# Ledger of designs, part 25: VHH binders against Putative ABC transporter glucose-binding protein TsgA13 (tsgA13)

Target 1, 363 residues: Putative ABC transporter glucose-binding protein TsgA13 (tsgA13), of Haloferax volcanii (d4gpw5)
Amino acid sequence: TGGDTGDTDDTEASETTASEGTTSGTTTGDVETTDGGGPSEGETVNAAWVYISEIGDLGWSWAHDQARQAVDEQYDWLETEYTEAVAPSDSERVFEQYAQGDVDVIFGTTFGYQDPMYAVAEDYPDTVFEHATGYRTRENMGRYMGRIYEPRYLAGQATGMVTENNTIGYVAAFPIPEVVRSINAMALGARSVNPEATFKVRWVNAWFDPPTAREAANALIDEGCDVIAQEQDSPAAVRAASDAGVWTSGYNAPMGQFGGENYLISPIWDWTEFYGPTLESLHEGSWEADAFWGGMETGVPMLDEWGPNVSQEVKDQVAATEEQILNDELDVWAGSAFEGESDEFLFQEMSSFVEGVEGEVPS
Below, E stands for the ipSAE of ESMFold2; O stands for the ipSAE of OpenDDE; V2 stands for 0.75 times the mean of E and O plus 0.25 times the DockQ between their complexes.

## First folded at step 14 (VHH; framework vhh_ozoralizumab_d1)

Design k3 (at its last look DockQ between E and O 0.31; V2 from the best seeds 0.00; counts 0 for: pae E 6.0 > 2)
Fold by ESMFold2, look of step 14:
Structure k3 (fold): chain B 363 residues (1-363), chain A 122 residues (1-122)
Amino acid sequence: as target 1 above (363 residues)
Amino acid sequence: EVQLVESGGGLVQPGGSLRLSCAASGFTFRSYRMYWVRQAPGKGLEWVSEISTGGSLTKYPDSVKGRFTISRDNAKNTLYLQMNSLRPEDTAVYYCARGTYYQWGSGTFDYRGQGTLVTVSS
């Protein structure tokens, strides 16, 4: 829920300008190159983002683009651009076009960009590349992701405390480790406060398909789920739950306006906490390829505002657990089959459900 | 129940310094971007600074840039404003204010404190 109160009149505008749009043309001729961490100290940084989906989806690409807009407004020395709705099969061309041009750093925001970006980074060693959600790096190619399963666990506690039927529905994307990890964390969170809680999962088999997500949410409600969670790049499942008068938890973006009176809370992203420091390091000439894997302590994975009808008892429970996570005092996986697993396993290999989640992960 | 309580205001000579604090309670402080805003006598509210949830981004108008520094301590639920090289035109009531995620860069907020008076005069 936003603070559109009108009792603050801030009209300060950034003096930086950046075009929003695609880079459709191919740049040839002289291409300025940099090495050892991008541009020299104090120079303009030109940054490009490549998104798998449209920036208006209120999902993954939207969250990244909110951060692009924030850094674009923040830094006078930064110029930004983006290309949206780039299928992985087209991404190598888009990365090459940027690398041939005046771009100092290219952010690729989905797993399917990994191998295309890895190949282009070899051919353009003076350009910096950052890849979200992947596991490959080069001297000029870093990687980044957040431990969203931490706020998923917290939202899970809230679902466990508010359910009366002990049955929580999860509108899921794909049966891949990223999504399985989120489902499992949410279930462990719920069961940490309500051992009787169970989860029913419906697979949309898409990140963005509002009609199918809505239908999945309604089907779960018809099956007796009185809380609907989701992992989609749209608010459709949240809206469906709200229309049916059941509690709901979203993902990626603040969804209070869609969940209304039935809104619980959502795990969401603030990529400014990654992009800000990363772009500053490029501007200062200190950037190095790294494997960012940040939890809630970084501010990248976080929780949205609570819904208007969430009890103080739920808020207090989640706050206590959040404190443990922030102080590195809680293992989300403790007591589960995944206790003690490496970050690599959690990232790449998780393919089965914890206790309390119905069925098995599809193969 | 959201509460924001400012402190640290007072009378200071031109060129002096003050450090304002804002104690936050009743909400998850770290999940919100925060503002300092001020109101000089007879004027409307003027935005003074914005800080992101983790503190990675800060923003200032030209009138205070280089003199004021916003910071936050999420472990203590406290927002700060370090004010250096104070000028008579900085005289105002200073308020701590809470923003939200999807209003980044909008300059809007939903709660503010009661304010603390800063008077800069010789």
Scores: ipSAE 0.175, ipTM 0.648, lowest interface PAE 6.0, mean pLDDT 86
Fold by OpenDDE, look of step 14:
Structure k3 (fold): chain B 363 residues (1-363), chain A 122 residues (1-122)
Amino acid sequence: as target 1 above (363 residues)
Amino acid sequence: EVQLVESGGGLVQPGGSLRLSCAASGFTFRSYRMYWVRQAPGKGLEWVSEISTGGSLTKYPDSVKGRFTISRDNAKNTLYLQMNSLRPEDTAVYYCARGTYYQWGSGTFDYRGQGTLVTVSS
């Protein structure tokens, strides 16, 4: 009964694990340098401006259009178009029409255009958009504004020096950071030379409403304001002050012709100092979306000429302060609640008054 | 009172250079575009150069383009004209002039200085 012990030869099959060399294909992601859709160097630049109001004889839209005309005259490679009196609700359509018409750059010139322009800019990546006074940007959408609070501060000093009863009136547009900043800057300027100066604000709730602006100015005068400042796209408040024999400061454009013998000085714009370089950058293919907020050093925000009866003392004081601002020796917001605030805050968040401004910012 | 005081004129040889200066006072200099204009003997007033408030725009007639450069220093209330490659036909009294707020390139001004004489002669 021989038990034949069958030797089961366990042939270990050596599984040759083929090491699959994972060739990590370095996908060189070609960063498509999205060539900013500006015209190629040496081509004609087609630029369009969109204005909130009729251009008229003076004001915000007028100041922009003066600069449009200046660059149109300056550059042989530039073609300019404009549409005036475009309500914010209609602006999206106007921007689309220009973009569809192969305009290279569209300038929107009022705060209410920000959202419509932002929306349209997404759909037209090869068109450049520039928005005045707003804070939104895209790759193909820049923003621009001047630090008009600098000349506001200076004009404020003049108001503080000439007031006899320390009560200054301000005819304001809307309770937005732009307007609040201007009021505050003017008040800080006034109080820098006259700590007893106070401001009364009346809101027009419009950029352009001459009748209401006049009524607001007259009401402030009736309340005892012996200086009237304004932030309107019309000289109506300046005229009202002139008619009443009250000192006045205008805005946006030279308003001395309407202020008469009681004209002080006005913060005004020269947008050629923005539009010129911007259009040159487009023509050279170097344009990039940015947030321009140039001061008086750029020439964009400035003062106009002094009124005929302003004393040399006032002029000398303001000139000395202007030099300090230009040399970065004076912070307009120093000693105020806004000292040390960021440019972002100053531009888009300022929503309260400084000391010396009566009342509260409407919510 | 508005004052514009030109300086830097003189006698120069053809191909020479001069730099004119204009000291401005009595107005908000930085708020105005500025001009150089010239008047040659027996000729009318000729626009020579224009500069915007901040200096971003400059304009020249073909007669001086590429040879003259206008500039400004707003902190010093001073306007400049660098004149290179001067020619006998550039001989004139040169005036600094204050522009108006309107119409870039129009050559319109409301004030001018007393002028400075530039004579280009071998």
Scores: ipSAE 0.832, ipTM 0.925, lowest interface PAE 0.6, mean pLDDT 91
ESMFold2 (binder alone), look of step 14: mean pLDDT 84; pTM 0.856

Design k4 (from h4 with G99D; at its last look DockQ between E and O 0.39; V2 from the best seeds 0.00; counts 0 for: pae E 9.2 > 2)
Fold by OpenDDE, look of step 14:
Structure k4 (fold): chain B 363 residues (1-363), chain A 123 residues (1-123)
Amino acid sequence: as target 1 above (363 residues)
Amino acid sequence: EVQLVESGGGLVQPGGSLRLSCAASGFTFRSYRMYWVRQAPGKGLEWVSEISTGGSLTKYPDSVKGRFTISRDNAKNTLYLQMNSLRPEDTAVYYCARDSTYYQWGSGTFDYRGQGTLVTVSS
């Protein structure tokens, strides 16, 4: 009774679901390269400068304005404007006014302008902004500074060589990385030739305060400093040193006329070497936001003329060291706590003194 | 001591070219703007060209504009003047000069100059 178990071979037809390949059309969004709203090639460039102080006093603002005048004379396609003595609290309004007036580029020339300029730059994408000494950037906002610590180091060597009691005074503005960097560079320079050299720092808490700067210099002299250096937008400390018959180094602008017979040398600026190329790039339509930090090789940071009584030995030493710096044979920060630090750190984060600077950086 | 030593002068035909050089010593050459000046026979000193510290700016009087080019090599402490399309009126002693100021662009004021090099343009 053979039960023929009929094996019903249920051939399940596997429906091959054709996966429709959804071609995700990569919409190449044409990034409209918003042509950076600089003037077209051959058009007039309208440029404005904003200064923290009055131009009339040989110093920081004066150095910028000398460069403004130079480029204004140099380029027939350039029109220049400026506003002086603008407090940081008022700078936003001034920047807006220029941007609304269809200025092509605005130069802000003090650290306190950074935040106001950064804010205004967002609202005016077709205007170019350049900020001196700050660290913020946008697509339409560049930043610029020179490596003034190089000539500071060199001036420091001069101070280290001429001091008789190894005590050097520094009249400082604010306890910010820029100023700390300058003090440290000067101290390192001095100690490179005189390991016993020490620095005393007095803070003015202003970029421009001639009376307080003079008082600070005099106090340092009374404390036994036989050399006075300064970081102020005035020659007041240099004059105080001259009056006391002590050696002096100035800053920003040539100050030999104020230092008299005891003048050494000063780190100074020639901003024509930045503004010229920058404005040319705008005129050519090739400007891009960057972070300029040029050294002595650019001509932006430099030294002025030696004082009349500086020995040839001092001049020769500084000249030899300058050559080493320019040939990348000498790192200014070598052997210090800042050896091997990034440019970002050196620019924005330096907040302690090197060996030989007395005291601590105020917090 | 500040020294400026010019070279490259000579006799050239009208339409010819010369390149002058100035070797600088005794000061930090790269920290100064530099000039070329010239003195023609029986005439006063004439400013011919100016260059900024880094060489980003150059300036010329109309008398030489488009024909003369000032340049510098700071690594060599040397100033140059390329002179093209020379004319008889370009005949002069040419001097390299150091700017007496740091910031007064286009003033033509100098504190030191060399002994000069004679350029004679004649058929």
Scores: ipSAE 0.835, ipTM 0.929, lowest interface PAE 0.6, mean pLDDT 91
Fold by ESMFold2, look of step 14:
Structure k4 (fold): chain B 363 residues (1-363), chain A 123 residues (1-123)
Amino acid sequence: as target 1 above (363 residues)
Amino acid sequence: EVQLVESGGGLVQPGGSLRLSCAASGFTFRSYRMYWVRQAPGKGLEWVSEISTGGSLTKYPDSVKGRFTISRDNAKNTLYLQMNSLRPEDTAVYYCARDSTYYQWGSGTFDYRGQGTLVTVSS
């Protein structure tokens, strides 16, 4: 994927600390032969994923591992491995161990892996590296991320249409450009259909802290928020909203089972749409280091299924707007203070809220 | 609620081409893998193509590989099958079908299909 050097500045200060004895899982996948116009039978590609957290978190690492499993099943020429719960401080060792073995490509899935992977990629030029969320590359090291703010905007429209109090709570991770961008996109979406909608933000200062996320959600509900959105690597805020009978939108993973009767929808990831083509290019010998920055047109950032009680009117509104996004007919930022900003600015420098978000971004 | 409406079938000479379309409604089309399946006279259903939710992964049996191309337009909720170099043995009713599983890698089974469109390849 080419084009602008849009990067995610995603320093996750709450990175999960892995215990000693790095967790490793190896699978030998049976994937049917894939052929888009010629023979692809025969050669094995060995791929490894390194995750910041456990794959059962129903968050970021879970979403990446769902895609690993999908490509493992899809391609009979592919063998996959993974190591979970790898702290950034341990990641250089893990990348080196894979690069010294028979692994052809290593995927590092958190921002904190950037500099360790960058260093290892220099020493192992025949191994391919792909880094999610970062901004550095080498001839053998690509990077990738998705424009999640597009489905955030769409989920935002749903929140704006269902709120009766015009007050939507957002359980946020860190006050960094990635999170600010998501909050702003959701608020712009809500206000595109409900100009009176407002957002209240509470900062967990962690990607994964279920007790604190639950407390933040409950505090927002106590402040009068009748819709709870979140940006966390767990369903805790969604569960809190469900327990309170409040509309809710999750993140990363399908969360209908946690949101209950008032589940709206969630922005989620389908990394299969990135990993599939990338692994095919490796299999065919055509891979090149790239800066993937895909929107909904790629299928990587997407929406979950609707909750059971969401009205057809909400579904129709969001579908119409989604069509505009897919046809490049709607700029999510149009009409906002950020209209016309470069991908680099949106990625790395956004540090203030749009109209309708209460308070200011902590400095 | 789920509706799949195929079109584009017809009579074509061997070596010819057809493009089938499938209009989807009543579900979130972009969230499902989709299939084309066919039923030749006197036979059961045969899988002929599969496409991932975003369209990046496609799969074909040897009988059609290199001749058929599946694609989708998620903005229009439409699935396509471009059929080239058609042979008499491609004569069948063609159905589009929805995978029974969304988002997660599915089992290769489907839960809904359309009424089908007839493709006849003969001289």
Scores: ipSAE 0.011, ipTM 0.488, lowest interface PAE 9.2, mean pLDDT 85
ESMFold2 (binder alone), look of step 14: mean pLDDT 82; pTM 0.829

Design k5 (from h4 with T101P; at its last look DockQ between E and O 0.38; V2 from the best seeds 0.00; counts 0 for: pae E 5.1 > 2)
Fold by OpenDDE, look of step 14:
Structure k5 (fold): chain B 363 residues (1-363), chain A 123 residues (1-123)
Amino acid sequence: as target 1 above (363 residues)
Amino acid sequence: EVQLVESGGGLVQPGGSLRLSCAASGFTFRSYRMYWVRQAPGKGLEWVSEISTGGSLTKYPDSVKGRFTISRDNAKNTLYLQMNSLRPEDTAVYYCARGSPYYQWGSGTFDYRGQGTLVTVSS
């Protein structure tokens, strides 16, 4: 009984799936280089400054405004505006108002303006924004600061040379990298000429608080400081030191008139050396967002005039050291914990004291 | 001691050019605004040019604007004044002068000046 095993030859039809070559058309999106809407060459530039405090008689905002006035007088193609005493919480509105008014460039001059300015800059791509002391940038937002730690180091040398008891007081604003860097630079400068020099720091927790700054200075003097340095947007600490017959170093602006016979020297700003070239670049259509951090070679951070009773020996020492800094022969951070650190670290991350500064940076 | 030493003065014909130099010493030259001032015979001192610490800003009175150019070389502690299209009324002793490191741009005020260099513009 022969079982007829029918061999069903299942001819599997190999369907040749034609792979359609999807030619991905690389749409070269013509990145229209949006010609950054700066004024055309020869047009009027409209510039606005926003200040954290009233301009006052001396200080940070005053230094910026002196430079604004200088460039306003210098350039016949420049029109300038400003708003003073703008709290960070109100700054976004002020920036928007200027941008809506077709201002070409807005200068924000305090750290607290960074986030509001960054937000507004996104909404107004044709307006140029420049932020002082911050770290954020956009295509239409630059940042700027000077290496004020250089003249701070030099002023520190002066304090180290004149102190008789090796105790120097510092009236500080906030425990942020900017302020810590300044304290450290001053201490390193002082200790470069006087290894026994020490610093006591009192925090005001404000940029502008003349009453508290004065109290802080007086407290430091009562603790035995025979030299008072400060980082405030006022001469209040300088005046307190002067009243007490104590040596003093100011900040931001020339404060010699308030320091009297015990005035040393102050790290100060000449912002004309930044605003001038920046505005010229805008007027020429060559402005690009960058991160300016110029040293004493630019003229932006500098020293004011010596007090009337400062010895020639102190002046000669500081002058010699200044020449070394300018010739790149001296690194102010050499031999410290911050030797070899990047500019980014020095600008944004410095949060501890060098040797000779008493206490710890508040967290 | 602060020293300012001018040079480059002389006799020139109307329409001619001169370049004055000032060598500075005894202070940190780069920390100061600098000026040129002049005194014509029988006249008072006249400010003729100002330059900022880094040289980004310069200022001139209308009497010399477009003809005179102030410049500085901070590495050489030297101030310059290029004078073009000179006129008989430009005849004066020219002085290099040190400004204050204060923010008083355009004030024309100075604390020191050199001994001067004589510029005579005559046919």
Scores: ipSAE 0.688, ipTM 0.864, lowest interface PAE 0.9, mean pLDDT 91
Fold by ESMFold2, look of step 14:
Structure k5 (fold): chain B 363 residues (1-363), chain A 123 residues (1-123)
Amino acid sequence: as target 1 above (363 residues)
Amino acid sequence: EVQLVESGGGLVQPGGSLRLSCAASGFTFRSYRMYWVRQAPGKGLEWVSEISTGGSLTKYPDSVKGRFTISRDNAKNTLYLQMNSLRPEDTAVYYCARGSPYYQWGSGTFDYRGQGTLVTVSS
């Protein structure tokens, strides 16, 4: 969408811009924001990202930081900062420090930042806040997330087609709606092409714990799982599956180098498709606090490249189903216990497994 | 098999316009950053535009900025280049190219290109 060249690059090239005709300070109403804070149109935007983990994790924080780097390179009017490895208990102080400074917009990338950011946003109405994965908003605090369950369903079809034991392991983070939703979507995908496929889940109870994730993957393999999927902020489960010669699907980031010959595919994120338009709206003075909930049609949730040994039959099946999702011809929840549920329910309230997933979601 | 098929090249006068198209098949088009690159007679390959997977970010070198516009239609698996205010130095074979599946904007790397379409800008 954006052909914006910024001040540095296009001062000479865009010299047709009439700067001499603009009268600033004629009236108090020259600077305004329709919903929340942020800079006036045409000013430099100072943006900060706050990450739960280190950007080298090749997971959630890495994916967000790739997009920060991309927008930083794209826009001459944008200056970016980040703070990594910020525990939720420290996040209020970090948000407040940025809001007291010259930062115009603060992105908080984990659920645990919701209440700290919500509190700071009340005290700093001229600063814009954007919170990933949460559900609270203010006039100056938006929220954003992608429908990762769409590519999860597609990766699920691949797992269902390649399993010989009909038993797929899932190394999961926490028993919260976000993770339950992903497990269910993957199981529905697998069973859409293989009704006998079943899923075994092990809960790490952490987003990032490589030793525990590796142990969980190995335990699932020992239980007969011949495909390992995961929802972690590290490649540890993918590496464990590769070491054992087991098919594997990762998450967040491209994982081909870790899955090697056993790599299947991964649901991954391209946050540039959110951050680009959002930062442009801030620069243009049109930003408003609303909820982004984008599917594969936005390009935010997507699939990685296929592994080297994945058959054309698997690729063709997934491509056909992906086309249906993109054309709104397939509801991933159709025929399940969750058919007809609202986006709000899917987002906040899903707490039980679909058919084919062993056990119950822990309370 | 990855296929990139360019079309729309031809002879135009200086100051004229031309629109190039690239039909993509054999891969998940929307999952890749895409490029237009060109090669003038006797010169190396020159990068002339990059577009993100959803099209929200575009980038151009100074030589074409403000004159060329890259776009994509992910539903039709098609990449476009609108070229305006054409100059004799824009004469080249133009190639559609597929970027890395990694999401690194501005990396400048691509793994496939088409056969190209010739654009000649001459009086």
Scores: ipSAE 0.233, ipTM 0.669, lowest interface PAE 5.1, mean pLDDT 86
ESMFold2 (binder alone), look of step 14: mean pLDDT 83; pTM 0.839

